# VH-VL binders against ENHANCER OF AG-4 protein 2 (HUA2), part 2

Target 1, 142 residues: ENHANCER OF AG-4 protein 2 (HUA2), of Arabidopsis thaliana (Mouse-ear cress) (q9xer9r771to912)
Amino acid sequence: EAAISRDAFEGMLETLSRTRESIGRATRLAIDCAKYGLASEVVELLIRKLESESHFHRKVDLFFLVDSITQHSHSQKGIAGASYVPTVQAALPRLLGAAAPPGTGASDNRRKCLKVLKLWLERKVFPESLLRRYIDDIRASG
Below, E stands for the ipSAE of ESMFold2; O stands for the ipSAE of OpenDDE; V2 stands for 0.75 times the mean of E and O plus 0.25 times the DockQ between their complexes.

## First folded at step 1 (VH-VL)

Design N05 (framework fv_nepuvibart)
Fold by ESMFold2-Fast, scan of step 1:
Structure N05 (fold): chain C 142 residues (1-142), chain A 123 residues (1-123), chain B 107 residues (1-107)
Amino acid sequence: as target 1 above (142 residues)
Amino acid sequence: QVQLVESGGGLVKPGGSLRLSCAASGFTFSDYYMSWIRQAPGKGLEWVSYISSSGSTIYYADSVKGRFTISRDNAKSSLYLQMNSLRAEDTAVYYCARGTYDEYTPDSYFDYWGQGTLVTVSS
Amino acid sequence: DIQMTQSPSSLSASVGDRVTITCQASQDISNYLNWYQQKPGKAPKLLIYDASNLETGVPSRFSGSGSGTDFTFTISGLQPEDIATYYCQQYDNLPLTFGGGTKVEIK
């Protein structure tokens, strides 16, 4: 059920860690949510969690989950791919603004987000001009 | 007080095998990526392999891929390198090093190194 | 693989001198570069990470700068204990690669 899948994903965010296993489990839950038409809700949950997160290292963990969901969806070409790729693209300004904020204290966040953006550029996940603009914006903020 | 102590180096003939160990103390071993880095006599540094904190992510330099196996035992705070089909060009001091890697997208600098253990591959 | 070209391969300087070492990457590595010091018979020691950040406990006479493909490492006021080989290392992409090293000697 939709509500059950959504609740499971929301709960998983509270225990999310940087490990591939943790990110992988959360990614599978996000894919399940897409099957119930909840891709937009999942992305909105990620945005809200990112914007409210006080620990910069946790913001990176959440952005890596965004990357995992996006790349899985891009490569799979299924229901999730149809839903998450455009939804994440539309949300990028808010996701990147929260995950890679300006200022000296966030240099590690910007560095790690740049790694993800470069990978998306290499794999043609999003339009090249859009990704190059975000890369330039983040480089300029440090 | 962070400490890394390598052992297992020695003289071995080409085609032989050797197993290196690295004993870690003074930190939570299971929180860190670990690497093996080698240095041939009178030469520079060459990164060999890394293993993630959980052991799930492993990468090898092309020069050792298929011949070397990196592993770890978090309960024993120990890192290992099994070296098979050794060649003369594998002769080097082998260092274990603690990485400050990000598990999902690794960024890496080595803040602590062991003393190194010498591996000599010679007939 | 990203090739790291380090220059010079060796240098001799006097105590109190300003020593500069350069490192060039074969492609853009942003600021994903570290600098290490290796004294004779010893393991390497991290001095600078992310191109310009000084590792805790490292003397302020050491500094790093640069981004993209061109990087510089500087020792301001060389001391006798700074006799060592210095290495740059990139971590923008796997495999991790080191520069060839610069041997610093006192005249």
Scores: ipSAE 0.022, ipTM 0.572, lowest interface PAE 4.0, mean pLDDT 88

Design N06 (framework fv_nepuvibart)
Fold by ESMFold2-Fast, scan of step 1:
Structure N06 (fold): chain C 142 residues (1-142), chain A 124 residues (1-124), chain B 107 residues (1-107)
Amino acid sequence: as target 1 above (142 residues)
Amino acid sequence: QVQLVESGGGLVKPGGSLRLSCAASGFTFSDYYMSWIRQAPGKGLEWVSYISSSGSTIYYADSVKGRFTISRDNAKSSLYLQMNSLRAEDTAVYYCARDSGEYNPDTGYAFDIWGQGTLVTVSS
Amino acid sequence: DIQMTQSPSSLSASVGDRVTITCQASQDISNYLNWYQQKPGKAPKLLIYDASNLETGVPSRFSGSGSGTDFTFTISGLQPEDIATYYCQQYDNLPLTFGGGTKVEIK
């Protein structure tokens, strides 16, 4: 069921690590949630978790999960691709604001988020003008 | 039981073609990036190709680019390597391997599970 | 391409000895380095990931250290079952590259 899938995803976020296995499992749960019409709820859970996370390395882990979900969805045909790509696009200001905060203490976060944005640009995941604006904004934050 | 089983190796003449298969079981295949790694007789390990979990990101070693094609079928839990225009220097044991290292949007591979390998011999 | 230089190419040691193998990257790879063990006729097995982390189920006599360009793999108290070829591998950038291997034999 939808509620079970959502709860499983939320629980997965608590133990999320930067391994491909951990991010891969969480990505699959997110794709399953989209099949139940829960893509917006998944993205909102990610935003809330990112905004409340105190450890900068954990913020990177969460943003890498966003990258994994987004790139998987972009390459897929069907409901997951239709749901996550526009939903993540709308959420990018909040996701990037939390994952790549300003200040010298977050330089590693900004560097890693810039790597993701540049790959999205090269792979045409989101509109070029939108991605270039975010890249410029993050660079200006250092 | 987590397992990878390769098949499709054999003897082929220079210029010929061969398709390798790798059957995955005991884990959710669609969650993992996969690679092909080869080893020529008496030599070391050489990375050949990688494919992301969705199939959207693919890379090849320069030595095989334009001749080999990696693909996957997540519904069948299978990985493939189509090998065309084979050369004597392609003679090797070919391993499929699962990547469970640190996530990197572009790169980052640690191979925790390997198949037993399938021998490809390119000879007249 | 990132070149991985592994040394020595071969060594002979006695059971109980401390064995040290080194691996040098042609550029900074941070901690993105793995170590594998390959026994004759078998597929490689992951022993150490991210330069110094012991894979689950691998005996504690195996260890890894280093960062940047210089890495070391150590077997503290060589056992007969450790006779194998050992490989380092970087995963900082594509193409993925392996060291040339070190064959460990008993005297």
Scores: ipSAE 0.299, ipTM 0.548, lowest interface PAE 1.4, mean pLDDT 87

Design N07 (framework fv_nepuvibart; at its last look DockQ between E and O 0.56; V2 from the best seeds 0.43)
Fold by ESMFold2-Fast, scan of step 1:
Structure N07 (fold): chain C 142 residues (1-142), chain A 125 residues (1-125), chain B 107 residues (1-107)
Amino acid sequence: as target 1 above (142 residues)
Amino acid sequence: QVQLVESGGGLVKPGGSLRLSCAASGFTFSDYYMSWIRQAPGKGLEWVSYISSSGSTIYYADSVKGRFTISRDNAKSSLYLQMNSLRAEDTAVYYCARESLTDEYNPWSGYFDYWGQGTLVTVSS
Amino acid sequence: DIQMTQSPSSLSASVGDRVTITCQASQDISNYLNWYQQKPGKAPKLLIYDASNLETGVPSRFSGSGSGTDFTFTISGLQPEDIATYYCQQYDNLPLTFGGGTKVEIK
């Protein structure tokens, strides 16, 4: 059923929108995938989708999904909650590089990603020094 | 009908503590981010704190950070603000407010579609 | 913190007048600005969200415009029940910040 959960998640990425319903359904599928040991595969799918996405608004949708998965996982106790926080942490350079690219056309992307990073900082989701470095890097790229 | 009712305000001495409560009804409380916003007598609005729908994401204004604690009990549809080390400048009407839900996901929304009537906190010797 | 500067701090106008209030952000906030009405002794009420969207149930005489740093709130035909203080509020960045308010009175 692991394969079915992975395929369902991959399919959700193709139709992902910024609606609470869309992101909520994708988040639940990602959490289910973690129960089968697929957290790293889910994050790799998100990285690949973000890197291949040409529409800047869709990059924000995908990063909001990363936020949803990460926040939900951080608030949980047990194996599902423990899986995504370290996996997303390791993937942050690639996730942020794709979601918040440099240049004037991506100013909205950078602004929205900065808001997410600041929330993660206040909530202590990831190490403070790591988050402050990414915040400074994104600010410098505008 | 959406209703938010604050309670727990009163007169307290500097250095004292108060716990404010906000009772929510007429909507699914567990779906909404909630905030506390205050207003000193004759002054403007100042945002104090917010808490996410699950209670896991919390933010405070610098003026209250380290002294105030926001919390919620979704089973009781209630929002709380524990206020410690109170100062004269904390004197205000305290409002609880619901952050509006759009169909769109937003890790922050920041606009308040419903407010309670407020509860007065007076910090005075 | 993002500073929100409202002008004027107060105004007096006649019933039927067009009233304009401005709000200036210390940095670009895109369209992440709301307007609230507070009647004496009452809680604030949301009128406009995301700079220009009218909240459900709010009369069409109220409108908002602007983006970036400069925003305008307009009442196209002032009514006696519009006597209130009006506040802008940004949500581009934390902490959330309000303007100082504009008190609207009838002449």
Scores: ipSAE 0.382, ipTM 0.659, lowest interface PAE 1.2, mean pLDDT 89
Fold by OpenDDE, look of step 2:
Structure N07 (fold): chain C 142 residues (1-142), chain A 125 residues (1-125), chain B 107 residues (1-107)
Amino acid sequence: as target 1 above (142 residues)
Amino acid sequence: QVQLVESGGGLVKPGGSLRLSCAASGFTFSDYYMSWIRQAPGKGLEWVSYISSSGSTIYYADSVKGRFTISRDNAKSSLYLQMNSLRAEDTAVYYCARESLTDEYNPWSGYFDYWGQGTLVTVSS
Amino acid sequence: DIQMTQSPSSLSASVGDRVTITCQASQDISNYLNWYQQKPGKAPKLLIYDASNLETGVPSRFSGSGSGTDFTFTISGLQPEDIATYYCQQYDNLPLTFGGGTKVEIK
């Protein structure tokens, strides 16, 4: 069961687009994966995909999926909230590093990631001090 | 056909409360992000609040934060706006609007392809 | 907040005229800009999304262009039924903001 959910999620990543429908489907499957204790594995998979992705716009898509998973998990009590929020928080440096790498070519990625971080700050998804640090880091790298 | 019908508007005194409803039909309500947008008499449009399909993501304009609460009941295909501590400047026609499903994912909302007819809220002493 | 400066506030033109409305964003909003039409006593109607995409069912006389900070909405041949107030709206960031509107009338 866990393996099936994991594979399904990975499969969705292959066809991920920036549409609300696509992100939504992937998010729902990620939430299902959390039921089987796969939150850490899901986040690791996302990081690997981000790191191996050659197209900057697709990095943004993947990071938006991270946002969607994080937001959904944050709003829900239960396994998803208890697993994804702390997992994403711990993995945030790697996620941001991969989604918005240094260089002029990733300027839009940095902009989109900054927007997401600001939204997380507004919604108090993560500690303010932590988010502000990452915001400053991304700005400094631009 | 897509239809959005607002209700619940009326006259209320400053400091009062009012709850608006938006009844949706003609589409799968649970698949769509929804917003409230208001328009003061003779004035322009002002975005009020946004809620995602599942209700997991919610945003408010600064002008209404802490006073208004957006919510939805997907089983009833309904959108709500609980308005507390109403002020004179809250006087407006309130529209519920559907965000297009064809939009690219945007954590901060998108564009609105269908609007209700609006419901008038008048805050006056 | 992102300010949307819309110009002109009002205009009057003849049937068949080319009408141009501009919207300027206080910062780069890419193509995250929409145009709405609001007829008197009615709810707004989406005409253009993502700066230049014509919404389904909207007459081809309506068009939009621009990216970044400067955007243009055009009616290639003004019709009597086009009497309305038009609004631009950005969704690059929260809060979502609208232009002040342009009231279009027929001479």
Scores: ipSAE 0.355, ipTM 0.738, lowest interface PAE 0.8, mean pLDDT 92
Fold by ESMFold2, look of step 2:
Formats: structure tokens, C-alpha cells, sequence
Structure N07 (fold): chain C 142 residues (1-142), chain A 125 residues (1-125), chain B 107 residues (1-107)
């Protein structure tokens, strides 16, 4: 059941698009994976996909999925909140480094990731001081 | 066709309370973020509050925080605004507004593609 | 809070005229800027989203441009039915804020 959920999620990532339906479906699978104790594996997979992705627009798709998982987990609290929120928090340096790299080619990526970070700050998803640091880092890299 | 119909406005003294309702039809209400937006007579538009599609995420403008409570009942396709400790500056037409959805995922709130007709709230002695 | 300054506050123009309204944000809001039309006695109606995209069913005489802090809304051939107040609105950050409005009249 765990292996099936993990395989379904990984397969969904291969065809992920920036549509509400695609990200929503992948989010539901990620929440299911948390029920089997696989939240860390899901986040590590997302990090690896982001780090290996060469297309900037697809990096945004993957980071928007991270946002969707994080927001749903924060809202639900429960097992997803207990596992995804701290796991994503610990992974933010790698997630942001891959999704919002420095350089003129990734300026749109940085704007979109910055908007997500500001939203997380407003919604109190993560500690304020941590989010302000990452926001400042992205601003400085532009 | 999409419809939003506000009700519950009226005349109330300062310090009083009102509960506004917004009845939604013609779309899947539970899929959409909703907002209350107000307009004082002869003045511009002011965003008041929004509520996420599930009701789990809520935000208020500073001017109403602690006095107003937004809520929704997805089974009844209805949005509500409980307004307590009303002040003269709360006098306005109150609009129920639907946040637009596109096929594209958007993590932040955006723009309002459908508005109700508004309901007038008058706060005066 | 992000302040949105619209100019002018009102204008009168003839049918067929080109009308230009500007909106300035107190900080960079990228293209997260919308334009609404409010006819007398009616609720606002979305015309343009994300600075330059026409909402479905909106006549092509309406257009928008800009990014960052300075935005422009244009009616390329004013019609009698365009008598309204027009509002810009940013959604880069909460609270969502609107410009003060521009009342457009036919002379």
C-alpha cells in the first residue's frame, strides 16, 4: 500500500504540470504517502527532481507542488502537518536553491518563489525569522 | 449562470451587530476562495476579508480584525460575515466576491471575476 | 500595506476618444495588477487581470500595460456605455488594495 502510494506519486511527478488538477492530484498522493510515514521520502524526491531539472518553468511547477503540499499539510494539521511542515522547513535551503537559482535566466523563478515565501509568512506557515531570512536571500541574489 | 446574492444589511447603531449572508449559485461554491469587499458611499473599494475554499484559511483587513468573522457553509453554498462592535466607518455597501480560478495553479489570492449586487450597512446614531 | 494611486480622479471625454488612466503602486508589484469597471448603481466587473490580459467577453477597446510600479489602462474608442468608475487593484501582498478610482464621463 505504501509502495503503491509512493510509486503513484513518483509517476505523477513525471507528468506534473502547473494545472490545478495536476498539482491537486499530486498533492492528494503526497498526503496519502504521509499516512504511511513516507513524508521525508516524498520531500527528498522533490528535492532531487528540482536539483536535476534543467527547465526553469518546470522548476516552478515542482516548487508550486511543494507549496500545495505545505499549505494543505499546514491547514489539516494531523499527521501530514506533523511530518511535512517540519520536513519542508528543514529542506528549504535545497528546495529554494534549486527552484530559485541566481542569474538572469531565473528571474521569473525568483519572483514566483519570493511570492510564495511572502504568502507563507503572511499565513504563518513557518517561523517569521526563518522566512524573512530566505526572502532577503532571494532579493539579494537578483 | 454564476450568481452571488448578498443579504442582511440594514441600519444599526454604533456598537451593534449584523450578520451578512451571500447565497451562491451556478458554480461549485466549494472550489472557490471568497471575499467580502466594501465600498463606503461615494468612496472607493476596500477589501475586508477572504476565506479559502475549505474554510481553513482566513484573513482580515486590520480595520475589521477582531470585530468581524468570515465563515462559509459549503453544503448550503453560502458565505457569511458576522460584524460586531460596528462603527460609523463600517458604513458601506458590502459585496460578496468570488476569486477567479484558471486552469493554472496560483498559490496566492488574485482577482475577483464575479461580484454580488451588494447589501447596504448603515451605522449611525 | 501597498498604496495604489490612480490618476486622474475623474475625466470627461467624447465618444470615440482615447482615454488613459494610470495607477502607481507604492512598491514593485510585478504584474499582479487588475482593473475593474463599476457602472453607476452596479457591482464592479473585472476587465483586465495580470496587468494586460482581457477577461473573457471584455471588448477589445479596453487594454492594460505596465509592470513594477507604473500601470496604464486605456480605452481606445470611448463608448457611451463606458460611463463608469475604473479601479486598479493589486494582489502582490495582503491586504488586497484598490486604487481610489477614476470616474469617466461623456461630455
Amino acid sequence: as target 1 above (142 residues)
Amino acid sequence: QVQLVESGGGLVKPGGSLRLSCAASGFTFSDYYMSWIRQAPGKGLEWVSYISSSGSTIYYADSVKGRFTISRDNAKSSLYLQMNSLRAEDTAVYYCARESLTDEYNPWSGYFDYWGQGTLVTVSS
Amino acid sequence: DIQMTQSPSSLSASVGDRVTITCQASQDISNYLNWYQQKPGKAPKLLIYDASNLETGVPSRFSGSGSGTDFTFTISGLQPEDIATYYCQQYDNLPLTFGGGTKVEIK
Scores: ipSAE 0.409, ipTM 0.739, lowest interface PAE 1.5, mean pLDDT 90
ESMFold2 (binder alone), look of step 2: mean pLDDT 92; pTM 0.939

Design N08 (framework fv_nepuvibart)
Fold by ESMFold2-Fast, scan of step 1:
Structure N08 (fold): chain C 142 residues (1-142), chain A 125 residues (1-125), chain B 107 residues (1-107)
Amino acid sequence: as target 1 above (142 residues)
Amino acid sequence: QVQLVESGGGLVKPGGSLRLSCAASGFTFSDYYMSWIRQAPGKGLEWVSYISSSGSTIYYADSVKGRFTISRDNAKSSLYLQMNSLRAEDTAVYYCARGVTYEPDSGTYYGMDVWGQGTLVTVSS
Amino acid sequence: DIQMTQSPSSLSASVGDRVTITCQASQDISNYLNWYQQKPGKAPKLLIYDASNLETGVPSRFSGSGSGTDFTFTISGLQPEDIATYYCQQYDNLPLTFGGGTKVEIK
């Protein structure tokens, strides 16, 4: 059910890693949550986790999960699966602010996030003007 | 270059113990899930265990639960398998392998893309 | 556990032949399937990931196809160095499971 899917997703975030297996399983759980109308709650969990995360490598893992969910959602034909695209778009300032912080210690984070944003631009996942603004902001932070 | 090297295999009697080690080099070990896979002489591949990048998530095949313990030391870029209460059926070459990695640009992933050379464990009287 | 049934268990073919190996999953695994090559005395080598994608450095004569429960691995124009055992492996769910392997030998 909905509660079980949400709890499973929240638990998965605690042990998320850069591996495709970890990100793939978390993505499937997020898509299951969307079927129960919980896409906004899932994105809010991701925002809170990113904002509270102290380890820079973990922030990249979480943002790669955002990418995985977003790309999967973009390829979906159904309304439930497609719900993440607009929800993530609205959350981008908070997601990127946490995932790609300023400073020399976060140069890898900014590089990894820029890679994702450029792919979203090429694949037309979000409006071009919005993505170009975020790309410029992140570049200015280094 | 990217490499995994196993050690610690040998001959033990049933009921004995062995500790296997896997030394990683050429990549950021702490970013990867790691697995142990074994292969009995003349038989196929059997997945044994995996451990998450942080060490907090661990899974075992039913055949080894309660007897084997997987662990890692990220500071030393090393993976371990403590094998207790060994049985004749545990006789195999043991491989360590690096798990899949996520790459946004391709949208694809690899299975276990890097494997060690293997270390032989023989459980015999 | 997801069971992976691989066939045939062994085959003998001539250099230049097309070799086909199949793998069936006991449940839908989407495209979460890899193919490995293992030469005698050596560790397995990843050849194909995500059912149909060729790993870097692997010759183009190797290919994979399929999705869901039915998968095929093909060697077009068998070479002597292709003599090995080939394994499929699913990564849709834990535990990770391998097919029983197909031994490819030269006539």
Scores: ipSAE 0.181, ipTM 0.580, lowest interface PAE 2.7, mean pLDDT 87

Design N09 (framework fv_nepuvibart; at its last look DockQ between E and O 0.29; V2 from the best seeds 0.40)
Fold by ESMFold2-Fast, scan of step 1:
Structure N09 (fold): chain C 142 residues (1-142), chain A 126 residues (1-126), chain B 107 residues (1-107)
Amino acid sequence: as target 1 above (142 residues)
Amino acid sequence: QVQLVESGGGLVKPGGSLRLSCAASGFTFSDYYMSWIRQAPGKGLEWVSYISSSGSTIYYADSVKGRFTISRDNAKSSLYLQMNSLRAEDTAVYYCARGGTVEYSPDTGKYAFDIWGQGTLVTVSS
Amino acid sequence: DIQMTQSPSSLSASVGDRVTITCQASQDISNYLNWYQQKPGKAPKLLIYDASNLETGVPSRFSGSGSGTDFTFTISGLQPEDIATYYCQQYDNLPLTFGGGTKVEIK
């Protein structure tokens, strides 16, 4: 069911780590949620988790999960997974604002988020003008 | 010209020590996880250790924990393996390789050992 | 530790043959598997990453497939320069582990 998939994904966020295994399992759950039309709810859960997270390294883990979901969705030949590309695009200001905050304590976060944005630019995941705007915004916040 | 060049191998007695070096060129060394992989004569490949791009995350195979120390100097584009308390079963060609982490990367290719050095032979014999 | 069982341990084939090597993981590793070629006296070289992606510069006769626990590596149209030992490797969990290798010889 939809509720079961949503609850499983939310639970996965509590134990998410930087490992490819952890992020991969969470990505598969996110794709399952998309099959039930829950892509927007999954992205909202990610935003809320990012905004409430106190540890900067955990914010990077969460943003890497966003990257994993987005790139999988972009490469997938299925319509359900493809729902994440437009949903994440709309959420980028909120996701990046939480994952790459301004200030000296978040320089590593900004560097890692910039690496993701540059790869998305290279791989044409989102419109070039949009990605270049976010890249410039993050650079300016340092 | 992406290249890794190992040095420091040789003959050593059981209980001895050796320090291996790996010089990287042609890429931004500080962006990559680096690994040591060994191969005993006539045998297969065995992962030994990896170190993250910043040097903050390090893991070892159980067979070398407490005896080997991996380190890096990003300013010199160099990777090191300090090998102490060497045993006969440590006899192998030691390869420096780029990559080898279980940590997520947005760039898929970074998980594979995509560049290898030529290897340096370590022989532990009485 | 994740054990990688590779088969066969060796094979002999003729130029132009289709060669198939299999690799089985002791647990689900998704697609987190690479294939390497090691020619006699040389360092290994990456051929395939993430189960099915060809590394840049690698001839298209090499291919990989599979996910979960069962993986296949294929050489379609074996060439003399393909004499080598081939290894699979998982990167799902530490320690990183390799298959035992498959030695490919040409008759």
Scores: ipSAE 0.480, ipTM 0.695, lowest interface PAE 0.9, mean pLDDT 90
Fold by ESMFold2, look of step 2:
Structure N09 (fold): chain C 142 residues (1-142), chain A 126 residues (1-126), chain B 107 residues (1-107)
Amino acid sequence: as target 1 above (142 residues)
Amino acid sequence: QVQLVESGGGLVKPGGSLRLSCAASGFTFSDYYMSWIRQAPGKGLEWVSYISSSGSTIYYADSVKGRFTISRDNAKSSLYLQMNSLRAEDTAVYYCARGGTVEYSPDTGKYAFDIWGQGTLVTVSS
Amino acid sequence: DIQMTQSPSSLSASVGDRVTITCQASQDISNYLNWYQQKPGKAPKLLIYDASNLETGVPSRFSGSGSGTDFTFTISGLQPEDIATYYCQQYDNLPLTFGGGTKVEIK
């Protein structure tokens, strides 16, 4: 049931925290959403939440959720991998622009996002040239 | 070097009590969930208990509920297992194991036991 | 409780062989499954987490795949130091449960 999975995921985002339990539960819901063809909707919701979020620490929480969804989807290679990996790849400019903005207040955000990008590079989650470009862009803005 | 060292195992009669200790070094103990896992001689692995980093959340396997008490002292980087009303089927090597951190991290975002102690043998025999 | 069924319980293979071990969960656990190696007289060692991710320092001849209820662990070229018992472990729900183990020996 698509509507139940989507509503559960959206509700989880409202109370998301940077704990393994919170991010793990949200990740499980996102993987379930992909089974109903909702991966693009989930990623768009994440982009919108990131873009509208005013608290830098909350932006990190949301981006770590993106990381969790991406890594688990990459490892599965099935429906979730076929949906989330290309969808997140296409969304990276908006995701990173919101999660790792320039300026002195977001220095921690940029550091944490760089850690994620470097790990994705090591694990070959996305094309190397793409990831190196985003890594360079974030370093140049800091 | 990250290390876990168990102690306190030994021979005890049925109905007796024993307290196991696990000393942690080389990492920030207070960031991690901790667990006890046991293995009877010649048998497979059995999860016994799990404790959150603060000690506020605790879980037990049904086979030990009411008899075993897990605890931790973060100031001493130590994990404990108080075992009461011991039975022959509690005979096992008891491992202390490091679970995941409470806070999410991209390179440690898993509920896996990545560091284990050497184990301490508990023998319950009349 | 989620039961984890490993197959086979034991096997013998030659150096260089491809070895495959399966693990089946009694219910859907997504990819929340880990693999451990335990050498005789030693503590277990984590090899693979989340079904397919190699732990740091683990040789690339080890791999894992699967999701849902069916999981596979593979050694692509068996080495003498791989003599051990291998365990799967789910973490989707408490209590955490392990498979019964697969003892791997060299012929």
Scores: ipSAE 0.458, ipTM 0.715, lowest interface PAE 1.1, mean pLDDT 90
Fold by OpenDDE, look of step 2:
Structure N09 (fold): chain C 142 residues (1-142), chain A 126 residues (1-126), chain B 107 residues (1-107)
Amino acid sequence: as target 1 above (142 residues)
Amino acid sequence: QVQLVESGGGLVKPGGSLRLSCAASGFTFSDYYMSWIRQAPGKGLEWVSYISSSGSTIYYADSVKGRFTISRDNAKSSLYLQMNSLRAEDTAVYYCARGGTVEYSPDTGKYAFDIWGQGTLVTVSS
Amino acid sequence: DIQMTQSPSSLSASVGDRVTITCQASQDISNYLNWYQQKPGKAPKLLIYDASNLETGVPSRFSGSGSGTDFTFTISGLQPEDIATYYCQQYDNLPLTFGGGTKVEIK
């Protein structure tokens, strides 16, 4: 069952779009994966997809999925909340580095990532000091 | 306070053009999808178009596609609807509204029209 | 296009009555449905989003339920100020579509 869930999630990433429906479907699969202890693997998969993605637009889509998973997990009690929130927190430098790389052409990505970080800050998803550091870093890279 | 104010409505002949404006205030305009919804006299509501926060994503109802153009100026916190080749059936009160999208939105997760303007009347008649 | 069939088109009830309006989608739209109130000569107002979530500032007598294709909007204890036309609206897919509306009046 774990392998099935993992493969389903990976498959969903191949057809991921920025629609509410697409992000929602992928989020649900990610939550299912967490039930089998696959949260770290899911996040690693997302990082790899982000790092290998050549289109800035798709990087935003993937990061929005990270946002959806994170916020959903944060608002829920249980395995997903206990697994994804700390996992995403630990992986945040890599996630942001891949989603909003430095340089020209990524200004919109930085803006979208900043919007998400500010939202996480407002909603107290992660420690304030940590989020403010990342916010400052992204701003400095622009 | 959060507010939307439409303007630009009026009487126009069939085949004519009209440009509507919507001025937003009280919120970060550039963070939100915006939509136009219209209502013919004595009729129901009809979604017309929406535009993403950056303007990069735009969709139209089939009834107005090719004739209407939605745009925004985030610096001016303004939404626009250029209406060309107007028809009698375009006669309606036109509302601008915050929201209305099938696109993922990290900021609210609410995909409803939560703020509406007072509307502006467009009458297309010979 | 997703058709939203709203019923009834109009109703008249007494103050304090329980009022129920239904909305049926032509296909499964999950919980991606909103309810609006439009008073005469005014712009619509959001009451319920995502089928069952009460918008901030909206009285608790308003509620929504349902998922998939069948949805219900309820006013528990109709008040005079509730005279309006109510609309459902789906956002599962484009084009965004509204129900035909239900005109609510007081006897």
Scores: ipSAE 0.415, ipTM 0.719, lowest interface PAE 0.6, mean pLDDT 93
ESMFold2 (binder alone), look of step 2: mean pLDDT 93; pTM 0.948

